# VH-VL binders against q9umr5: the designs that were tried, part 346

Target 1, 268 residues: q9umr5
Amino acid sequence: SYKPVIVVHGLFDSSYSFRHLLEYINETHPGTVVTVLDLFDGRESLRPLWEQVQGFREAVVPIMAKAPQGVHLICYSQGGLVCRALLSVMDDHNVDSFISLSSPQMGQYGDTDYLKWLFPTSMRSNLYRICYSPWGQEFSICNYWHDPHHDDLYLNASSFLALINGERDHPNATVWRKNFLRVGHLVLIGGPDDGVITPWQSSFFGFYDANETVLEMEEQLVYLRDSFGLKTLLARGAIVRCPMAGISHTAWHSNRTLYETCIEPWLS
Short names: E, the ipSAE of ESMFold2; O, the ipSAE of OpenDDE; V2, 0.75 times the mean of E and O plus 0.25 times the DockQ between their complexes.

## First folded at step 14 (VH-VL)

Design pl15 (framework fv_nofazinlimab; at its last look DockQ between E and O 0.76; V2 from the best seeds 0.83)
Fold by OpenDDE, look of step 14:
Structure pl15 (fold): chain C 268 residues (1-268), chain A 122 residues (1-122), chain B 112 residues (1-112)
Amino acid sequence: as target 1 above (268 residues)
Amino acid sequence: QVQLVQSGAEVKKPGSSVKVSCKASGGTFSDYAISWVRQAPGQGLEYLGYIIPIFGTANYNEKFKGRVTITADKSTSTAYMELSSLRSEDTAVYYCARGSYSPEGYEPFDYWGQGTMVTVSS
Amino acid sequence: DVVMTQSPLSLPVTLGQPASISCRSSQSLVYSDGHTYLYWFQQRPGQSPRRLIYKVSNRDSGVPDRFSGSGSGTDFTLKISRVEAEDVGVYYCMQGTKWPFTFGQGTKLEIK
């Protein structure tokens, strides 16, 4: 039998968005128990990410308990960060494959057409002002806003991303790293035509330097310092990178080719 | 300079709803938090919630158990506070306020509206 | 929720004399960025509140230098070096470190 699959949605999203993914899984892996978690839908997805992590944790714990052989996680967009944090705080998770589906794993600093209403060009340069404050950090978007021009503010004020990355010292860093390293495989999916995740390489733990030059995962301090286990995972062959062009952000969970190429191989 | 102008006084029956507006002028609107606080007669200040208009949703004080709805219209630079299931205890002056950015970061409550008196009585 | 406790609640003062208001929080107001989001507000009779101090000790523009804020962690103080007639009103402290943000009870300053 196939291991259960747990699906976590993204920003302004809901479980309904994954109807195609469910169909694909049922067709290719019949009998798979798939649970799309219907939590923090729509505007509720703007709740603080730690609050979301707690909610999702409560939902996944009973599923994991009934699946002693392990489960697979498919986490889309913002959900990928939620899942990473979830795996960091859970010392007894049994996740075989963590599939990060076009997630801003290294944060967001974008003003793409898709986000113009939220992040116009003029706003992108100023969003650090509100995001790196107690007022801003009550919103999920600010929890993973990563302004490369204000790294000091990010490191000090980010109440989520900087912590799960181990970029800011905290008493749980070692334990979180240990917990995260329990994952069997980390499958990173994303692509250049996403149009939302900015830069798109963030889905692969790449990100801007101070000059907005995109650096790859292996050049990031979190990797070099192995602050949350990326270097260790890579070394043991546990990281899979699956880039794909021609896919917009809202199509990652509904594209059949993407599913067959990047998701299906890891649903065992 | 920034000015916040609120709608006029309201008299409401228990169980009804009230919606107070707060129009901002003299500055940008989308990336500043608009806070709502109230003050019952002779009492202190109570934080209801706030909205960052660009995000399209508000953060609420759970004390109000979902009775408060804060919205913002970016096209008119107007924030709204709606309170439903009104009770006599909701009788208060309701204030909107906007923050600003200092060299030290974001600071709330730089600018205040004139207040809106909401009276709930049978 | 963080409880903000002011003292005294009533403060009669003679003109020209100093005044001091205490504000205590139930937990530390130091945020992750190292700043302390403690604010002081003044509300004159019949007026909207006005921010006097932000982040413990920073005076807003137009606030006379006779007002000063100090403190750290959980204990904060607003001082008026020489009280003037225009200072009559209610003063509130507020914490903006942990949601929900909360106000003190208020201190009513009156002239003797």
Scores: ipSAE 0.908, ipTM 0.963, lowest interface PAE 0.6, mean pLDDT 95
Fold by ESMFold2, look of step 14:
Structure pl15 (fold): chain C 268 residues (1-268), chain A 122 residues (1-122), chain B 112 residues (1-112)
Amino acid sequence: as target 1 above (268 residues)
Amino acid sequence: QVQLVQSGAEVKKPGSSVKVSCKASGGTFSDYAISWVRQAPGQGLEYLGYIIPIFGTANYNEKFKGRVTITADKSTSTAYMELSSLRSEDTAVYYCARGSYSPEGYEPFDYWGQGTMVTVSS
Amino acid sequence: DVVMTQSPLSLPVTLGQPASISCRSSQSLVYSDGHTYLYWFQQRPGQSPRRLIYKVSNRDSGVPDRFSGSGSGTDFTLKISRVEAEDVGVYYCMQGTKWPFTFGQGTKLEIK
């Protein structure tokens, strides 16, 4: 039989968003137990990411305990950051495939869909001012906001992303790396037409330098220092990069071709 | 000049709710924290929660057991605080306040509303 | 929650003399960014509070030079070098390092 699949949703999202993904899995892997976690829905997805990690951890523990053969994670958008943190903080996870579905793994530096209501003045150039403060860090968007023009503020004020990336020293770095490296496969999915993740290459651990030139994963300090295990995973052949053009941010979990190409092969 | 103007005083019975408004004029408010603080008669200040309007949701002090709802309407530059299941000890002046940016970064409570007295009595 | 303790709670002062208000936090107010989120407010009788000092020692615009803030870690002080009649009111410290952000109990400054 197939390993259970756990689905973690993204910002302003809920379990209903995954109804098509559930149908695809049912059609190709009948009998698979799929659990779409119904936590931090809608505006609750703006709660601090460490609070979300704790809540999702509590939900996944019994599922993993009932499946000693392992589970798969499919984690969408902001949910991919929650899942990566789970893999780091859980010394007892049994995740085989971690499928990161258009997630801002190196951070976000651009207007998100929820900011479309704002005036034409660029929000991304000013958001650092509140995000890199104790007031802003109480919201998930600020937990992974990564302003390449204020990297010093990011490195020192980020309560989440700078820590799980090993960009700021902390006492858990060695343990988190060890735990993360227990994953069987890291499947990275994203594409240039996403429209929300900025730069879209963040879904593949790429990000801007100070000139807004995108550096690929292998050019990032976190990769070169192997801060949380990316270099080790790549050397093991455990990283799968599955880019796909023509898919908008809200369509990743409802595109059959994407499912068949990038997700289905990693469900066992 | 930035000004915060709050709605008028209210007298309420225990168990009911109150909704206080806070209208910002003479400036923007969407990328600042709009905070709500209360002061019981003769007492100190207590932080209820705040909203950053561009995120459309608020951060609450859990002391109020889920009785506080803070919202904002960007089109009118108005924030709201609703307190439900009112108790006698909720009698207080309720203030809204907006932060500002200094050379040192984000700073809270630069501009204060005039306060709204809410009296809860049977 | 971080507890903010002010002393004294009542401070009678002679006009023209200095005044000093202490504020102590139950834990360090230094955030990961190296800033200390400690603020001082003045509330004159019948008025809304007004911010005097931000981040320990920075005077707000329009606040007289006779007000100064100092301190570090868990111990902070607001000083008034020469008290004037307009300084009557209640003074509050506040921490903004750890949510929920909290105020001290207040120090009532009176001319006596």
Scores: ipSAE 0.809, ipTM 0.925, lowest interface PAE 1.0, mean pLDDT 91
ESMFold2 (binder alone), look of step 14: mean pLDDT 92; pTM 0.939

Design pl16 (framework fv_nofazinlimab; at its last look DockQ between E and O 0.82; V2 from the best seeds 0.86)
Fold by OpenDDE, look of step 14:
Structure pl16 (fold): chain C 268 residues (1-268), chain A 122 residues (1-122), chain B 112 residues (1-112)
Amino acid sequence: as target 1 above (268 residues)
Amino acid sequence: QVQLVQSGAEVKKPGSSVKVSCKASGGTFSDYAISWVRQAPGQGLEYLGYIIPIFGTANYNEKFKGRVTITADKSTSTAYMELSSLRSEDTAVYYCARGSYSPQGYEPFDYWGQGTMVTVSS
Amino acid sequence: DVVMTQSPLSLPVTLGQPASISCRSSQSLVYSDGHTYLYWFQQRPGQSPRRLIYKVSNRDSGVPDRFSGSGSGTDFTLKISRVEAEDVGVYYCMQGTKWPFTFGQGTKLEIK
């Protein structure tokens, strides 16, 4: 039998968005128990990410308990960060494959057409003002806002991303790293035509430097320092990178080719 | 400079709803938090919630158990606070306030509206 | 929720004399960025509140230097070196470190 699959949605999203993914899984892996978690939908997805992590944790714990052989996680967009944090705080998770589906794993600093209403160029340059404050950090978007021009503010004020990345020292860093390293495989999915994740390489733990030059995962301090286990995972062959062009952000979970190429191989 | 102008006084029956507006002028609107605070007669200040207009949603004090709805219209630079299921205890002056960014970081409540008196009575 | 406790609640003062208001929080107000989001507000009779101090000790523009804020962690103080007639009103502390943000009860300053 196939291991259960747990699906976590993204920002302003809901479980309904994954109807195609469910169909694909049922067709190719019949009998798979798929649970799309219906939590923090719509505007509720703007709740603080730690709050979301707690909510999702409560939902996944009983599923994991009933699946002693392990489960797979498919986490879309913002959900990928939620899942990474979830795996960091859970010392007894049994996740075989963690599939990060177009997630801003290294943060967001974008002003794409899709997010123009939210992140126009003028706003993008100023969002650090509100995001790196107690007022801003009550919103999920600010929890992974990563302004490369204000790295000091990010490191000090980010109440989520900087912590799960181990970029700021905290008493749980070692334990979180240990917990995260329990994952069997980390499958990173994303692409240049996403139009939302900015830069799109963030889905692969790449990100801007101070000059907005995109650096790859292996050039990031979190990798070099192995602050949360990326270097270790890579070394043991546990990281899979699956880039794909021609896919917009809202199509990652509904594209059949993407599913067959990047998701299906890891649903065992 | 930023100015906040609120709507006029309201008299409401118990069980009804009230919606107070706060129009901002003289500065940016979308990227700063607009807070709503109320003050019952002779009492202190109570934080209802705040909205960052660019995000399109507000953060609420759960004390109000979902009776408060804060919205913002970016096109008119106006924030709104709606309170439903009104009770006599909701009689208060309601204030909107906006923050700004200083060299020390973001700071709330730099600018205040003039307040809106809401009276709930049978 | 963080409880903010002010003392005294009533403060009669003679003109020209100093005044001091205490504000205590039920937990530390130090945020992750190392800043302490403690604010002081003044509300004169019949007026909207006005921010006097932000982040413990920073005076807002237009606030006389006779006002000063100090403190750390859970204990904070607003001082007025020489009280003037225009200082009559209610003073509030507020914490902006942990949601929901909360105010003190207020201290009513009156002239004797």
Scores: ipSAE 0.913, ipTM 0.965, lowest interface PAE 0.5, mean pLDDT 95
Fold by ESMFold2, look of step 14:
Structure pl16 (fold): chain C 268 residues (1-268), chain A 122 residues (1-122), chain B 112 residues (1-112)
Amino acid sequence: as target 1 above (268 residues)
Amino acid sequence: QVQLVQSGAEVKKPGSSVKVSCKASGGTFSDYAISWVRQAPGQGLEYLGYIIPIFGTANYNEKFKGRVTITADKSTSTAYMELSSLRSEDTAVYYCARGSYSPQGYEPFDYWGQGTMVTVSS
Amino acid sequence: DVVMTQSPLSLPVTLGQPASISCRSSQSLVYSDGHTYLYWFQQRPGQSPRRLIYKVSNRDSGVPDRFSGSGSGTDFTLKISRVEAEDVGVYYCMQGTKWPFTFGQGTKLEIK
């Protein structure tokens, strides 16, 4: 009765991290087939995002083929960017709910305590120098690094985020928009106490302007131009925004209240 | 001034592994690409892969992906390249190199190590 | 992979004469940011390579002004206006636009 659920993990993560989420689904929706994809685990999560998209695409095809009535995606952190690209590049996807669990959908510009392993000093103002080069673009973090003070470099050098957002012209924009718009619901989850996603409003398609003032989704050019379908989805009532305070980045998939409030209603 | 100092020459048997070190001094290396290239005797340059140490993982040339491991230790400013399942055609000088920043952005291969001869025989 | 083809592979020159080394790529080296990631290196006998030119035409500090780089798209040239004895060695072009980044075969410059 319940549609299969496919789970896509984030940076430095693995399928084991979702054991509590799997428990919640099993208890509330018994019989649901849940697949946590075990690709690009740990350090492999730093592979170029297009490489990850290709690998995850190959893994989801047979799952979707066996579920003609549709599937749901739960995609955590960096995994939400992989999933959004999948929805754009797959002309035959049958995703009903795309659940984006604290994902940097408009990019990352973070100098945060929790991700200090990757950002040991105040380096966010300088990372653009290597990220916006062919050497940096071979790493997933640089694929969605979005320096609001070097927006021209971002727009021209990004090999991933600027393309899937429709921020740079490309020949596939119309097809990608059409494919993305086949999703039934876009469920956006995140919150101010995440501690990693910077700004946290990136999980809701908000982001900094040049003065580091957060512009919300409806103020973003990608929304106003409807470059990949956000305005159309909102007009259909297909975008669900589910912010929740008090949850740190590593706790989104292990908080029962968050699951019951923001996830469970969309796992039909 | 930035210097890259590599470990000494190695003589290895086929089927074994070699690990070459590259220690940076006189500057930072964490936010640069630290690259590994090799040069067989009388031959040209071949790119093995690189690491950006701040990300803690490497990008590999597909030709070598199953046999090459590139790592870095930020606390000691040292990069490592390990080549496994050695064969005679792996006999080469192995170089590490670090990039730099110009007014036009990131530029590769500004500083080079002295090279490490790896000989695979018998 | 992007193939980098150098010509000539061997370049005997008379001291004081000009020299020209060609490098051709199998696809455009212009990246989406408008930069062309084409580099030239010199390797003197028994030494590590040394970068001469970055991004087509930009001479590194300490490189004599008799060296110049030019070209666009897929065709690039390194010129030495007056060859000196210290210029003996092998010259490599390299592309940094598309991973895996690749070198030309090298051009061995010798004094005749």
Scores: ipSAE 0.835, ipTM 0.929, lowest interface PAE 0.8, mean pLDDT 92
ESMFold2 (binder alone), look of step 14: mean pLDDT 92; pTM 0.939

Design pl17 (framework fv_nofazinlimab; at its last look DockQ between E and O 0.67; V2 from the best seeds 0.80)
Fold by ESMFold2, look of step 14:
Structure pl17 (fold): chain C 268 residues (1-268), chain A 122 residues (1-122), chain B 112 residues (1-112)
Amino acid sequence: as target 1 above (268 residues)
Amino acid sequence: QVQLVQSGAEVKKPGSSVKVSCKASGGTFTDYAISWVRQAPGQGLEYLGYIIPIFGTANYNEKFKGRVTITADKSTSTAYMELSSLRSEDTAVYYCARGSYSPHGYEPFDYWGQGTMVTVSS
Amino acid sequence: DVVMTQSPLSLPVTLGQPASISCRSSQSLVYSDGHTYLYWFQQRPGQSPRRLIYKVSNRDSGVPDRFSGSGSGTDFTLKISRVEAEDVGVYYCMQGTKWPFTFGQGTKLEIK
């Protein structure tokens, strides 16, 4: 009776991380088929995002085929970018709710607690030099790295984020926008205490200007130009913003209050 | 002043593995691509793969079908290339190389190691 | 993979005369940033390769001005205006636009 749920994990992540989320869904929506996709785990999550999109696309096709009434996506962290690209490239997706769980939708620019763990010495001011090259673009972090102090380089060299945001012209832009707009609801989840997504407002399509002042979604050029459908979705009443303070990056999928407030209502 | 020093020549039997080291000195290590190429005797250059040490993972040429492993140790500024299931066709000089930054951005292969001869013989 | 085709493969040249090496790619080497990631390397006998030219036409530091690179899209040329004895070796083009990055077959320059 409930639509199946597909879960897509993030960077350096695995399906075990979602055991609490699975339990919550089973308790509140008994009988719901939940599939946590076990692809590009651990260090394989650094593979180019287009490669990941292709692999996840192949995995979701049979699940969607078995559910002609639709499915829901819950996509965590980097996985939210994979899912947004899926919605753009799949002419035949049947996604009702796309639940973006603390995902860097407008990009990442920060060495926070998570990045300090990976990079004990700060590299955020220097990463643009290699990320905005063909060598760097072969790694997922560089595919959504968004240096606000080198926006021209980002716009021209990004092989992923600038394309799915419609920030750089490409022949598929009209088709991708049309496909993305078939989603029933876009549920944006994140918060100021995340500690990894930088700025945390990236989870709501906000991002830094050149002075590192956060501009919210409605102030972004991609919204104003409606380059991939954000303005259309908002006008349609299809965007849900669900911010929540007090949750760290690794805890979004294991917080019951967050689940009940931001996720549960959308699992029809 | 940047210098790449590779480990010495190796003679190996078919089916075994070889691990070549490449120690970088005289500059930063972590935000450059460290690339591995090889050259069979009398032949051209072939790109095996590269690592950007700050990401801790490598990008590989599919031609080697999972036989190549590239790693880096940031604390010693050393990159490694391991080739397994060696065949006689793998006899080659193996080079490491590091890029640099020009006014036009990132540029590959500015600094080269001296090369490591790997001979595979039965 | 992007195939890089060099011509000629062997180039005997009289000392003091010009030399020209062609490199053709199987697809455009213009990246989304407008740069063309085409490189030229020289390998003297018994030595490691040395980068001569980066991004089509930019000479590296210490490369004599008798070396020049040109071209666009899929067709590229390395020229030596006056060949000197030290120029003997094999010359490779390489593309860095699309992984896996690939080299041409090499052009062996010899003094005749």
Scores: ipSAE 0.822, ipTM 0.925, lowest interface PAE 0.9, mean pLDDT 91
Fold by OpenDDE, look of step 14:
Order: sequence, then structure tokens, then C-alpha cells
Structure pl17 (fold): chain C 268 residues (1-268), chain A 122 residues (1-122), chain B 112 residues (1-112)
Amino acid sequence: as target 1 above (268 residues)
Amino acid sequence: QVQLVQSGAEVKKPGSSVKVSCKASGGTFTDYAISWVRQAPGQGLEYLGYIIPIFGTANYNEKFKGRVTITADKSTSTAYMELSSLRSEDTAVYYCARGSYSPHGYEPFDYWGQGTMVTVSS
Amino acid sequence: DVVMTQSPLSLPVTLGQPASISCRSSQSLVYSDGHTYLYWFQQRPGQSPRRLIYKVSNRDSGVPDRFSGSGSGTDFTLKISRVEAEDVGVYYCMQGTKWPFTFGQGTKLEIK
């Protein structure tokens, strides 16, 4: 039998968005128990990410308990960060494959048309002022806002991303790393035509330097320092990178070719 | 000059809802956040919640158990605070206030509305 | 929630004399960025509140220099070096470090 699959949605999203993914899984892996978690839907997805992590944790714990052979996680967009944090705080998770589906794993600094209403050009350069304050950190989008021009503020004020990345020292860093390393495989999915994740390489732990030049995962301090286990995972062959062009952000979970190429192989 | 102009006084029955408006002028509405605070007669200040208009969603004080809804209309530069299931204890002056972004971060309450008296009585 | 405790609650002062208001928080107001989000507000009779001090010790524009804020961690003070008639009103401290943000009870400053 196939291991259960747990699906976590993204920003302003809901379980309904994954109806196609559910269909694909049922067709190709009949009998798979798929649970699309219906938590923090719509505007509720703007709640602080740690609050979301707690909510999702409560939902996944009983599922994991009933699946001693392990489970697979498919986490879309913002959900990918939630899942990474979830795996960091859970010392007893049994996740075989963690599939990060177009997630801003290294943060967001976007100004694309899709996010223009949220990140207009005029605001992008100033968003750090609100996001790195107590007022801003009450919103999920600020929890992974990563301003490359204000790295000091990011490191000190980010209440989520900087912590799960181990970029800021905290008493749980070692334990979180240990917990995260329990994952069997980390499957990173994303692409250049996403139009939302900015830069799109963030889905692969790439990100801007101070000159807004995109650096790859292996050039990031979190990798070099192995602050949360990326270097270790790569070394043991546990990281899978699956880039795909021609897919917009809202199509990652509904594209059949993407599913067959990047998701299905890991739903054993 | 920056001004926050609130809607007029309201008299409501228990169990009903009230919606107070706060129109901002003298700046770019989306560059700021709007806070709502209330003050019962002869009492102190209580933080209800705040909205960052560009995000389109507010953060609420859970003390109000979901009775408060804060919204913003960017086209009219107006923020709204709706309080449902009104009780006599909700009788208060309700204030909106603007926060601004400085080079050192966000600073709330640099400008205040004139306040809106909401009276809840049978 | 963070509890803000002001003292005194009533402050009668003679014109020209100094005044001091204390504000204590139930936990540290130092945020992760190193800043302390403590604010002081003045509310004159029949008026809306007005921010006097932001982040412990910074005066807003137009606030007379006779007002000063100080403190750290959990203990904060607003001082008026020479009280004037226009200073009559209620003063509030507020913490903006941990949601929900909370106010002190208020200190009513009156002229003797």
C-alpha cells in the first residue's frame, strides 16, 4: 500500500485548489489516503506562521500516528515554509518525502504583477519598515519577507524565517536541525515562469545578495554553515531539485506533467 | 496636512452592529497602517486592532472574540471598524489612528481621528 | 497579555513644578530587533489622545522639550520638567512589543 499523503495549501488558498492533485494521486496511486488540510484558508492564511505551524501540527499528529510506515507531505507556496517549520519542531515526525511545491523557502522579496497589489514597487523598498516591526510580524507574509538591502533588520526582526533557517542564534537551533534531518527526501519544485515567488530560485533556497544578484543554495550561508541541515541532506543524496519552466504559480498543483515528473516519483 | 475624519455619533440597541468610518487625507493611504482604539466613558484606552491596507487584512485583539471587523477601502482612503453583537459595555468613543513608516521602522498613532461616540442602550 | 501598570493614577501638581509618571510592564518590552516599543500619550480634556513619546525616549514633532521619556526593559518614566496649565489631562503608556498591544490605566494630571 501507498503511504498517506498530507497536503498543505498556500497564501489565500484553500483545500479546494488541490482537487486536481487529488485526482492525479488517486489515478496513479489508487488507494492512497490523501488529506488536504482545511486550515487557515483564505485571509486566515495571513495569520502568523508560528500559529499556523501549531494548527497544522495538531492536524498532522494523529495522521502520522496512524501511519507507522511514514507519510508524504506536499506543501504548496507559503505552505512549504509552514511544513519546513513543522518538521523542525516535531521530534517524532515520520515524513518520508517532503515535497516543497513552489515555496519561498529562502524568503520573498517580490514585486511581480501577481503581487503588485501586495508588493507594489513603491512599497517593496519600504516594506521592511512595517514587516520588521511587531505590527508587521503578525502577518505571515512578513514572517518570510527577506529584504536583501536590510539584512540586519531581517536577521534581528524576522520572527520566523530567520529562526527556522538558523540565521539567528536561538536555543532550539540544534534540536530543530536534528528534527528536520529526519526527513527522507526533500523535493524542491519551482520554476522561472512562476510569476509570484521572487526570486523564483527561492524555491530552491537561492536568493538575492545585497546587489540583488541571485545566488544558488550552495552559496548561501545557511548551506555553508549547515544551520538547519541542507548541506547534510545534500551530502546523503536526500535533496531533489525539480525545476520546470512554463508553469505559473497557481498551476503547480494542477499540472499533470509536473505531477508525473516531479511529484509522483516520490509518492511511494 | 494629514487628517483623519471619522463618522458621526451612533446610538445602537444591544445585539445590533455599528460600523464606524475613518477617512484619511494628506498622504498615501496604502503607505500607512490604521489602528482602532476605544475608550469607555471615564475609562482608559483599549486596542481593538489594526489594518495594513496594502495587505487587505487586519489583526484583531482576541478579547473581542471575533466581533470586530476592520476593513479598508483604498479607493476612498477610508478604514472601517465594525463591531457586532453590541453590548452596553461597548459604549465608548472609538478612535482611529494612523501609523507611519520611519527609517527606523513603523511608528503607530502619529495622527488620530476626532473619535466617534457609540452608545449602546436599550 | 502584557500588563501595563502606571503610577500614580492621580497626579496633582503645582504650576511650574516637575511631574513624573511611572509605567511598569509585566514583561520585558525589548523586541527582537533591539528596540523597545514603549509609547506615551497625552489626552487633554475633551480631546483625542496625542502621542508624545515613541520608543521610550523620542519626542514627537511639536512636543515641548519639557517632556522626556526614559527607562528600559520593564520600567519606564515620563517626566515633565515644569508643568504648565496646558499639560492638564490623562497620560497613558502603551506597549507595542507583544500583541495584543496594551495601555496603562492612565495618570490624571491636575493642577493644585
Scores: ipSAE 0.868, ipTM 0.944, lowest interface PAE 0.6, mean pLDDT 95
ESMFold2 (binder alone), look of step 14: mean pLDDT 90; pTM 0.921

